# Miniprotein binders against Manganese-dependent 2,3-dihydroxybiphenyl 1,2-dioxygenase (bphC), part 23

Target 1, 315 residues: Manganese-dependent 2,3-dihydroxybiphenyl 1,2-dioxygenase (bphC), of Geobacillus genomosp. 3 (q8gr45)
Amino acid sequence: MTAEIAKFGHIALITPNLEKSVWFFRDIVGLEEVDRQGDTIFLRAWGDWEHHTLSLTPGNRARVDHIAWRTKRPEDVETFAEQLKAKGTEVQWIEPGEEKGQGKAIRFRLPNGYPFEIYYDVEKPKAPEGKKSRLKNNVYRPSYGIAPRRIDHVNVWTTNPSEIHQWLKDNMGFKMREYIRLNNGFVAGGWMSVTPLVHDIGVMVDPKGQPNRLHHFAYYLDNVTDILRAADILREHDITIEMGGPGRHGISQAFFLYVKDPGSGHRLELFSGGYLIFDPDWEPIEWQEHELQEGLIWYGPEMKPGGPMDDTTEC
Short names: E, the ipSAE of ESMFold2; O, the ipSAE of OpenDDE; V2, 0.75 times the mean of E and O plus 0.25 times the DockQ between their complexes.

## First folded at step 16 (miniprotein)

Design r3 (from r1 with R46Y; at its last look DockQ between E and O 0.85; V2 from the best seeds 0.00; counts 0 for: pTM O .762 < .8, SAP 71.621 > 70)
Fold by OpenDDE base, look of step 16:
Structure r3 (fold): chain B 315 residues (1-315), chain A 105 residues (1-105)
Amino acid sequence: as target 1 above (315 residues)
Amino acid sequence: SPEIRQLLQRIEQLLQRAREMIERGDLDEAIEELLRALREILQALYEALERNPEDERIRSLLYRLLWAIALARMLIKRGDYDEAIRYLMELLREILQALEEALES
């Protein structure tokens, strides 16, 4: 059987200021701290199901430790390992519990250096009694703060997006959903998924020419108005909203609010208002260069090239 | 390489021309000059890539330049001429710096 990815699972971040990052993600964003392992703190949204969707580990500099993907089947982890090894990729096995709440996994780097993890076995703990939802198909009750429902996607930048698009397609079964084609025919960015989401991963060109960068990861909120509320919360805490406010992308139809973790500089997107793809014969939507303005900003703040939005973190 | 030196010189000349045009208030002409410069650089990089198709540095630079041109065109379309000029000039300076560093290595 062909190994398959089921979903974006979690992201592990290194932060030079753990205290401030925890303050931001736990206390402001309203993620639930669910566990600790050494100095690593594990968090998730109230509507996440797995042990964690975010981890924060102290380090000397901000970087992504790994971006993790859950397989559809338990045997797929081994199958991916074998396939990657056969293609010359170095694969590290992660034993059960090395990452708390996770079973046996593999870690590897993409050709451009993205650190990926593939896993299946993961704990799905219940919420503590005081935080348990009364609604049985929720884990946690909606929490304080911004309180996003779930982790949604990751967006990474590289020197040659098309190579990564092809690699993701060939090795992990990602499908192109939307992409930008420049006048010379080069694909400047692609939004790819294995789920009905428009994207589980976005891969775009880095204007700074860096090979492996995190632009952002995203948590999903149910309503656009939740994003507006999030903006108020962030400003109440004197946190800068990138580009000055929320807006909507044409691509993915995302209603977005971008904010950097003050502790690390990692960028979080608060995301809502997208669409879902259920068609098995989905034809990728091509955005032409002349459509780029509407693709990037359907409405909202102006995006300025060379601005703070070009900032990325190491991965 | 002599080719890189020649390209550097050309970039410097084009930047100087663009600056002079900006000083005169000829923003449209300045944009055209900057875009011309970028196109010339792109052509040189395409030729270099033909010689070395696996050169990731060249590919990276091509992507960066193409993306920058696309973004600049977007700014121009919106009437953000000053921002477009600043962005393109900054890019050209970065390219110049990168090429100088390559010559020193």
Scores: ipSAE 0.518, ipTM 0.803, lowest interface PAE 1.1, mean pLDDT 91
Fold by ESMFold2, look of step 16:
Structure r3 (fold): chain B 315 residues (1-315), chain A 105 residues (1-105)
Amino acid sequence: as target 1 above (315 residues)
Amino acid sequence: SPEIRQLLQRIEQLLQRAREMIERGDLDEAIEELLRALREILQALYEALERNPEDERIRSLLYRLLWAIALARMLIKRGDYDEAIRYLMELLREILQALEEALES
């Protein structure tokens, strides 16, 4: 059997202000703090069936330690390791428990330097004492903060997106769902997935020519009105909403709101809606240069190229 | 090199003309001059890559520039001429510095 990626599982972030980042993700965003290991703090969205979806580790500057992908079968971890090594990728094994709540994993870098992890075994969430939901599929849903349901996707920037799109297709089975092709033929961005989502990962050209920056990672909210409530919560705490408000993408057709963690500068997207792909013969959607405005922002705040959205963190 | 210095002089002249056009309110002409400067840089990057197809710094600059031109065209189509000019002016200054570093070592 062919080794398969099942989902985007979690992201591990380094922050120069751990206390501020924990306040933001735990108390404002409403992620449950589930564990600690050394100086690392582990958090999760209430609807995810994994130990954590986010980890925060202190460091000198904002960085990404790893972006983690869960396999469909436990043996797929070893198979990916063998296949990556056979193609010349250096692979680091992570022993069970080195990352709390997780079994063995491999870590490696993509050709442009993106730090990826592949794993399978993971501890399952337990509700805090006295807070288990009577709905059997919900361990605990907080009544405070934004309280997103699940981690959704990651969007990263690089110098040549097509190189990374091809690498993801060849080595991890990602399929292109939507992409931008400029008049000169250059593919400036692609939205790829192994799930029914339009993207588990988006890979776009970096406007400053950097090889491996994180643009954002995203948490999913059940309803569009949850994004409006999130905007109120952020505004009440004087946290800047990037671009000045929520909007809707043409690509994916989802509603969005961007906000930086004030402790680190890492960008979070709050994401809702979007269409799902169930048909195996679905064909990718091409957005052409004259359609760029509507592809990126269907309506809502207008993009300002060269503005603050270009300022993002390095992997 | 002499060719790089010649290119930088041409781009600076185009930039100076664009600044004068902006001060006069000739926004369409200013945008055309800024885009002309970017096309001059594009041509130089294509020529450099034909000599050395594996030059990753030049390739990165080329892709960055192609995307930036598309974003500028989006602003123009949206009618945001002032924003397009600000973006193009900032872009050109950043690109000229990166080009000088990549081509001169």
Scores: ipSAE 0.715, ipTM 0.878, lowest interface PAE 1.4, mean pLDDT 91
ESMFold2 (binder alone), look of step 16: mean pLDDT 77; pTM 0.710

Design r4 (from r1 with L75F; at its last look DockQ between E and O 0.81; V2 from the best seeds 0.00; counts 0 for: pae E 1.9 > 1.5, pTM O .757 < .8)
Fold by OpenDDE base, look of step 16:
Structure r4 (fold): chain B 315 residues (1-315), chain A 105 residues (1-105)
Amino acid sequence: as target 1 above (315 residues)
Amino acid sequence: SPEIRQLLQRIEQLLQRAREMIERGDLDEAIEELLRALREILQALREALERNPEDERIRSLLYRLLWAIALARMFIKRGDYDEAIRYLMELLREILQALEEALES
């Protein structure tokens, strides 16, 4: 059987200020702290199902430790390992429990240096009694703070997005959903998924020419009004909203609010809206260069490339 | 390399001309000059990449420039000439810096 990725699972972040990052993600964003392992704190949204969707580990600098993908089948982890090794990729095995709440996994780097993890076995713990939803198809009751429902996607920047698009397609079965093609044919970015989401991963050109950077990861909120509420919450705590406010991308139809973790500089996107792709014969939507304005900003704040939005963190 | 030095000199000249145009208030001409400069640089980089297809530095710079030109065009299209000029000038300065660093290595 062909190994398959089921979903974006979690992201592991290194932060130079754990206390402040925890304050931000737990207390302001309203993620639930669910576990600890050493100095690592594990968090998830109230509507997440797995052990965690975010981990924060103290370190000397902000970086992504790994971006993790869950397979569709248990045996797929081994199959991916074998396939990657056969293609010359170094694969590290992660033993069960090495990452708390996770079974046996593999870690590897993409050709450009992105640190990926592939896993299947993961704990799905219930919420503590005091935080347990009364609705049985929820895990946690909606949390305090911004309280996003679930982790949604990751967006990474690189020197040559097309190479990564092709790699993701060939090695992990990602499908292109939307992409930007410039006049000379260069694909400046692509939004790819293995789920009905427009993107589980976005891969775009880094304007600074860096090969492996995290632009943002995203948590999903059910309503656009939740994003607006999030903006109020962030400003109440004197946290800067990037670009000055929320807006909507044409690409993915995302209603967005970008904010950096004050502790690390990692960028979080609070995401709502969008659309779902259920068609098995989906043809990728090409955004041409002359459509770029509407693709990037359908409405909302003025985008100024070269500004703070070009900031990324190490991946 | 002599080629890089020549390119650096050319970029400096183009930047100077663009600055002079901006000072005169000839923003349209300045944009055209900057875009011309970028196209010349792109061509040089393409040629260099053809000679050495595995040069990731050249490839990276090429793709950065392609994206930058696209963004500049977007600014121009929406009538944001000042932003376009600023962005292109900054880009050219960054290219100069990158090339200087390459010469020192």
Scores: ipSAE 0.553, ipTM 0.810, lowest interface PAE 1.1, mean pLDDT 91
Fold by ESMFold2, look of step 16:
Structure r4 (fold): chain B 315 residues (1-315), chain A 105 residues (1-105)
Amino acid sequence: as target 1 above (315 residues)
Amino acid sequence: SPEIRQLLQRIEQLLQRAREMIERGDLDEAIEELLRALREILQALREALERNPEDERIRSLLYRLLWAIALARMFIKRGDYDEAIRYLMELLREILQALEEALES
């Protein structure tokens, strides 16, 4: 009975401009606002099967309050707490209901300071009358706007990715799926998962040498053409699309579009396609230095040195 | 320290040569000079880590430089020379500032 992480559950963000961030995520991106607690606003994609997958709280600067992972079994929360404490990690218990829609949880920091949460009990979505789907395995009808289906993954930056890759493997059961190894042997980035996705979390070296920044979190869209419609919607509202447009990653093979929330500067990736891993003995894919162009951008916008993608928010 | 001052002086000489090459339109040679400056810094960081393998600040700078050099080579291979030069010159300015802080004792 090894404790297991089942999925990326939600991300809790702090924004210096709550009204603008709510406008962006709720009204432009089309996430459903499902609840409020104090000044915190809880949101989810129409296809998410948890109370919320995003929360927004006002604060004096943009940061990540926590990145939350759901366990496979309810007892795993206590088992993770015991294992983390035994290794010297300070663990804070969160009471049931302290975060609305969620049971008890633990919060802790990774060695580099990433703020993680582990939980199990979560309220399930209840569709209001005007949003209930006739298709019974959709609880909600698809949202207006860009309308992603579900939260997908998170990518974070750090000073030494290999230390965090190893920590995630040893302490939370993440498996390496693809990684970048430079000519000198330095592992510059890794894509890891506990699901069939290529990554539930990506951890890469920070180009500014900072220890714990959020590069992006991602919502998934069912079809690649939904990415193109998203670009039109963003352009209609004069919201800058990073790198000038959508592209396709070699790593994961997914189509992408990057956009910053204008209220906070937190980066959202709109993500579609990609391959799935079902084989339990999958061998990780190594991308070498001469393959970086193909690995990062298979086709689409050109990445330029020192571009706006280097600017991001702290955890 | 004196070793840092000597390194900074060598890097300034490399930067001056690169600026002269840029003025003449010798972009490929300017890029190679800028990369040579980065390799000098990289070697200094490796030597510092041999003396003190636990120095997290120096290791962080080393990893940052390794990634930046790989990105610069990738973008140069695409033919984006003017942007690569602007990137490398900005990077060197930032790294020289961080290098003096990290090697200060």
Scores: ipSAE 0.609, ipTM 0.833, lowest interface PAE 1.9, mean pLDDT 89
ESMFold2 (binder alone), look of step 16: mean pLDDT 76; pTM 0.697

Design ser1 (from q4 with Y63S W67S L71S M74S; at its last look DockQ between E and O 0.68; V2 from the best seeds 0.00; counts 0 for: pae E 10.8 > 1.5, pTM E .696 < .8)
Fold by ESMFold2-Fast, scan of step 22:
Structure ser1 (fold): chain B 315 residues (1-315), chain A 105 residues (1-105)
Amino acid sequence: as target 1 above (315 residues)
Amino acid sequence: SPEIRQLLQRIEQLLQRAREMIERGDLDEAIEELLRALREILQALREALERNPEDERIRSLLSRLLSAIASARSLIKRGDYDEAIRYLMEILREILQALEEALES
C-alpha cells in the first residue's frame, strides 16, 4: 500500500452523562484532561504522544462518534481519501482545528457502518515548566487514579467479521495476527494490526446479530501489578469489575480487566503485557472452536456468554 | 473582490438547497449542506489569512467560524437537529453579512 497507517490515534465518544463520564475517565482512570471545545472534553493517557486519545461529548445516548487512525506521512491522508473514493466510499473532509488539536482529516464509514477517521497533523503534549520530568521527552505521570501509559486498541462487533477483516486488509494495510475459526468454517473473531502490537483492532461477531457495535477500547499499563492496583481502585469506588478479569488472555497473552464507564456504559479494557511482532513473516495464529474459552480467558474468573459481557454500545 | 463574490454565490446556493431540504423534513441532509457551506467559507478564510497573516478581521472570522462548527456539532450529537439547523443558518447569515461588508470596503 502506498499510504500507511501508523497507529490507533483516538476514539471520540458520546455520553448521556458527561459529568459522570468525566469523573470516571479523569478522576478514577486518571487520564489527563487536556482541552475543551464547546461541550467536548479531551483527555489523554500520560504517555500518549497525541493532543488527545479520548474525547467525550454529551448526547442523548451512548455512541461512538469516530475511531481515528494516524498516518505515517502527511501526504497519506490525501492518498487514503483518493483510494477510498475510487472504491465508492464517501469521504468527508474535516478542517484543521475543527477537531481541536488536530489538522485536516477525513471521515468515512466502513461497509458495515463503523465511523472511521484518518489524520496526520496533531499537536503534541508539553509538560508545564515547573512539572517537567528529568527523564526527557516525557509528559509527567499523574499521581492519582489508575494512570495508564497509552491508548492500545479498539474492539468492534459486527455480523460478518471476515468481511471487515478483508476490508481492513485491502484498504488500510492491517494484517491478521490471531483469529478464531468455528467448526463450520466461520471466523468468529480476528485480531489485526499495522503496528508491532498483536492487535490495534479486534473485530468479532455480535451474537445478537447487530451490524456495528463497540465492545471496548483499551489503555495500556506498564505491568501486571498495575492492573491489580486498578482493581483495588475500582473496588474502593464501588465500580463493578466485569467477569473474566482480572485475568490473562490467550489471544495476545496480555493481563487485563474490563470495566464500564458508569456514565455511558462504554467499556474500557485495562491491558498489560502481551507480545510484540517485528517479523514480516509472522503467521496468523488459529484458535479452534473448542479452544475459544482459552483464547479469551487463559486464566481468571469465569466469563459466561449471554450475560453482561455481551453488552455493547452504538457506533 | 471576484473571489469573495464567487464564494457568496456558492454559499447562497447551498443555503437554498438546505432550506428546501428543511421544508421536506430531510434534516440530516440539510445539516450536511450547511456544514459544506461552512467548510467552503473556512477554506476561503484560511487561504486569505495565508496571504495576509496580520489581518485581524479574517483571523476573528476564522475563530468565530471554528467555534460555530464546534457548537453545531455538539447540538447534532445531542440529537437537537432543529436547534442545530437554526444555529447554523444564523451563523451563516452573520458570516455572509461580514463578507459583504468586506466587499464594500
Scores: ipSAE 0.000, ipTM 0.279, lowest interface PAE 16.1, mean pLDDT 86
Fold by ESMFold2, look of step 16:
Structure ser1 (fold): chain B 315 residues (1-315), chain A 105 residues (1-105)
Amino acid sequence: as target 1 above (315 residues)
Amino acid sequence: SPEIRQLLQRIEQLLQRAREMIERGDLDEAIEELLRALREILQALREALERNPEDERIRSLLSRLLSAIASARSLIKRGDYDEAIRYLMEILREILQALEEALES
């Protein structure tokens, strides 16, 4: 009974200002609003091959309802449920259709409180006539706004990242790709994946010592120049680009831009480039403490310790 | 319609239990029980639809129930527990009314 995670599927966010969050994600970022259920709004990028990759639900505070992972096989959902229960994790079943466009799922919390979901069955995207692409391997034609292609990864903060890295390895099959080790041996961050990406999930130490905060989730753009265009769009609408502009990571080697949704404060990363790992025996890359700045920012914006990047949303 | 009669009886029992929990003032427990009850009803409707895929009444009830659960979760996340309980109780009564009307047809 060996269950496998296939990919990061979607993230479900709670926002105290639904109208502003929808304006930001739908109208500025250019995600397609594909469905509604109750007060929840479902969105996806034009190149996503699932019903939705983002959902927005109104609430009193900005929070993460769940981070969802798709299994490789339909039977893996039950197998994960059995394995998690056997190790003492409380598991909640979600019925087919309870989340629009999705079959049955399980929800549970990691030891530090991260809210995860595991599912398989998902409706495939169906474009309205005016948005259907002539390019057969796209469901939608590229849209308005920033127009990212697909959801890419999620980064979360915790007090002891190595505990969570081990949990993800043991229970969900994630592999470490790159990590930061401090001089005292403490692992400050790890970038893990089940795909060729450097990370489907990054788990890093929280600078404020909180157990389960969301640092960001990311949408991917095909070209670095798309990130430059995104910066112009954000500036045109007087939306603050965090750290003053885009840059390049040492870890992953990708170009990036951070921006908070003004309706919720949830951080979005616009992400492009980077390298892919096809080798099955990849040896994880270690970054040491004196290399920390270089690992996070290869070049571009200046890192400002204790600044507004430390402010983020709770899971 | 024996499936509808069975659902009606089950919903009436769930309503009675929910009223007892609300009267005790156990709001967190009442919300959990109400959500569990709605999921049991959801499962029963889904099983009934599998037996009778063309039953438009069951399909409509299923759609309403899923939307109601999503709305109730939004209220709970806002911290509006009393409002969430009132809403969940209203939805259960509306489902009961819809099943009663189906029986009288």
Scores: ipSAE 0.000, ipTM 0.420, lowest interface PAE 10.8, mean pLDDT 87
Fold by OpenDDE base, look of step 16:
Structure ser1 (fold): chain B 315 residues (1-315), chain A 105 residues (1-105)
Amino acid sequence: as target 1 above (315 residues)
Amino acid sequence: SPEIRQLLQRIEQLLQRAREMIERGDLDEAIEELLRALREILQALREALERNPEDERIRSLLSRLLSAIASARSLIKRGDYDEAIRYLMEILREILQALEEALES
């Protein structure tokens, strides 16, 4: 059987200010700290199921350590490893427990330098008794703070998105859901998924010409009003909201709020709404250049090229 | 067992190679060599644990090794290569000693 990716699993971040990053993600965003390993802290949303969806590790500079994807089957990890090696990709094996709560995995870099991890075996611990939901199909009680339900997607920037789109399609089975085509034929961005989400990963052009950058990762909230509440919480703690407020994308139909972690500068998207794709014969939606403005902003704050939203962090 | 003795000898050789690399200033290669040694030990201990699943000493060593690998990786991520190397060499020596003691018992 062909190896397959099941879902976006977790993101591992390096931060130059661990204390401040933990304060932000745990105390403000309301993620649950679930474990520690050395200096690394593991977190998840109250509605996540796996051991963690975020890890924070201290380092000299902000960067992404890895973006992790869970396979559909345990044997798929080895199959991916073999396929990647056969194509000349260097693959590093990660032993069970090297990343706490995770079994055997592989780490590798995409041609442009994105650090990926593929795994299957992962712990799904229950919440501690004092934080356990009374509703049995929840893990944790909804947390304090912003309290997003689950991790949702990642958005990365590169020099030529089409190359990465094709690589993701060919090597990991991602499907294109929506994309932007400019007048000159250049694909400026694509939203791809292996799930019914519009995107598990977005890959867009970096206007600064950098080959491998993180624009943001996202956590999902159930209601648009939760995003508005999040805005109030952030401002109560004197945290800047990017673009000055929330808005709605045309692409993905997402209701968004962007905020940088004050400790690292990594960008978090608080995401709600959107639509789901269940059709097996889904035809990708093409956005034309003249539709770009509505694609980016259906309503809300204006996105201007060259602004703070062009800031990214290292992968 | 002869197999453990062979493993110990191999690890000692790896440590020696790592030292030589350090002396030459090849820190990246030294780290790779030391991590390789740890992985080999880890694999051997896992196999031993499969044979003796209730052996608490083996479980303890495995836990210690995994923690050591994680710590070393953390140091490397921070750019503390010299410290990572020192730490890895120290832990390897400790593990070798523990394995030797286990063979004598």
Scores: ipSAE 0.030, ipTM 0.449, lowest interface PAE 4.5, mean pLDDT 90
ESMFold2 (binder alone), look of step 16: mean pLDDT 80; pTM 0.756

## First folded at step 18 (miniprotein)

Design g1 (from r1 with R46Q Y87F; at its last look DockQ between E and O 0.88; V2 from the best seeds 0.00; counts 0 for: pTM O .777 < .8, SAP 72.73 > 70)
Fold by ESMFold2, look of step 18:
Structure g1 (fold): chain B 315 residues (1-315), chain A 105 residues (1-105)
Amino acid sequence: as target 1 above (315 residues)
Amino acid sequence: SPEIRQLLQRIEQLLQRAREMIERGDLDEAIEELLRALREILQALQEALERNPEDERIRSLLYRLLWAIALARMLIKRGDYDEAIRFLMELLREILQALEEALES
């Protein structure tokens, strides 16, 4: 039986300003603080059925501790460990409870250094005291902040995207859904998933040639107008909206808003709309070089190559 | 490396020529000159990679520049010539700085 990844579960971030990052993600973005372990703070989007979707740990600089993927079955964690070790990947076992709210896991690095984690067992969320929802399949939705429903995807940068696209396909079962091919044949970016989403992960060429940077991770908002409400909240707190406002991607067809956590510089995408892929024989969509603007920004803010969007955090 | 010194001189010459075109207001010509400079650098990197296919630093720079040229063409297509010039000039300056630092090492 082939081991399978079920979803992007959570991202663990290191921040040089924990207090400000917690303020941003908990109070502005409206993620529920669910737990603490040592200096690490655990947060969740209200619609996710896992203990946390984000953890924040203090450190000397902004980094990514791990990007975590949940398996389809509990036994898949061991199977992935065996397969990765057989191919020469160094695998670190994480004991149950070593990460709060999570069972055993493996951590490893992709060829370019992206820090990944694979797990299965996870504590389910509980409503805070007195806040249990009458809606049985909902735990708790904060009445403050942006309050996104769920974690959606990561977008990472590397020197050679095709190498990582192939690695993800071969080792974790990701399927290409949309990609950018330049006139000379170079694949500059790919949007891949194991779910009906267009991407659980996007992997693009780094404009500065660095091997493993995090461009953004994303939370999903139920309604496109929630993006506008989010912009008002961010502006009220004088938090810079990157590129000057919301827009719509051609790839995925989703609406977006980019904002950096002021405490760390990690970029968050607020994401809504888009389409889902249920077709098992989906043919990947190729975006050609002359379509680059429309693929990345269908309308809204214009891309400014070489500008502030090129500044992002290391994994 | 003599090859790197020649590339450095070529970049500086192309930047000077483009700067003169910008001063005259010949923005289209300046853009084409800057793109020509990038394509010449790419060709040199491709030839170097052919001689040593496992050179990851050359490959990484090649991919970075392929992406940069695509982004510049995107700016040109949407008519943002001032931004294209700013982007291309800064990119070539970064390449010059990186090559100069390599020579001093």
Scores: ipSAE 0.725, ipTM 0.886, lowest interface PAE 1.3, mean pLDDT 91
Fold by OpenDDE base, look of step 18:
Structure g1 (fold): chain B 315 residues (1-315), chain A 105 residues (1-105)
Amino acid sequence: as target 1 above (315 residues)
Amino acid sequence: SPEIRQLLQRIEQLLQRAREMIERGDLDEAIEELLRALREILQALQEALERNPEDERIRSLLYRLLWAIALARMLIKRGDYDEAIRFLMELLREILQALEEALES
């Protein structure tokens, strides 16, 4: 059987100011702290089922430690390991519990340097007493902060997005859903998924020519109005909303609000209002160069090249 | 290399001309001049990449420039000429700096 990725699982971040990052993600965003291991704090949204969807670890500089993907089957982890090794990728095995709440996993780097993790075994702890939802198909009751439902996607920038698109397709089975093609035929960005989401991962060209950067990771909120509420919460705490959002992308149809973690500078997207893909024969939607404006901004704040949105963090 | 030196000289000349055009209020001409400069750079980089297809630095610069041109065209289409010019000028300065550093190494 061909190994398959089921979903985007979690992102592990390194922050130079753990206290401030925890304040932001736990107290302001409203993620639930699930566990700790050493100095690492594990968090998840109220609707996340896995042990964690975010981890925060103190370090000297902001960087992504790894971006983690869950397989469809337990045997797929080993199959991916074998396939990657056969193609010359160095694979590190992660023992069960080395990352708290996770079973045996592999870590590796893509050709451009993206740190990926592939796993299957993961704990699904219940919410603690007093925080458990009365609705049995929820984990937590949403109770404080912005309170996103779940982690949604990651967006990364690189020098050659087309090569990474191809790599993701060939090695991890990602499908192109939407992409930007320039007049010279160059693909400047692609939104790829293994789920019905438009994207589990977005890969775009870095305007600064850096090979491996995190532009943002995203948490999903059920309603567009939740994003508006999030904006109020952020401003109440004197946190800057990037570009003076919110807005809506044409690509993915995302209603978006971008905000940087003040502790690390990692960018969070609060996301709602997209669409789902259920067609097995989905043909990728091409955005041409002349359509780029509407693709990037359907309505909302104006995107300016060379602006603060070009800032990324190391991954 | 003599080729890089020639390219640097050309970029400097184009930047200077573009600045003069901007000062005169000839924004359309300035944009054309800057885009021409970028096209010349792209061509040179493409040729260099053909000679050295595994050169990641050249490839990176090429793709960065391609994206920048696309963004500039978007700004021009919106009528944001000042922003387009600023963006292109900044990009050319960065390229110039990168090439100068390459010559020193």
Scores: ipSAE 0.626, ipTM 0.836, lowest interface PAE 0.9, mean pLDDT 92
ESMFold2 (binder alone), look of step 18: mean pLDDT 78; pTM 0.722

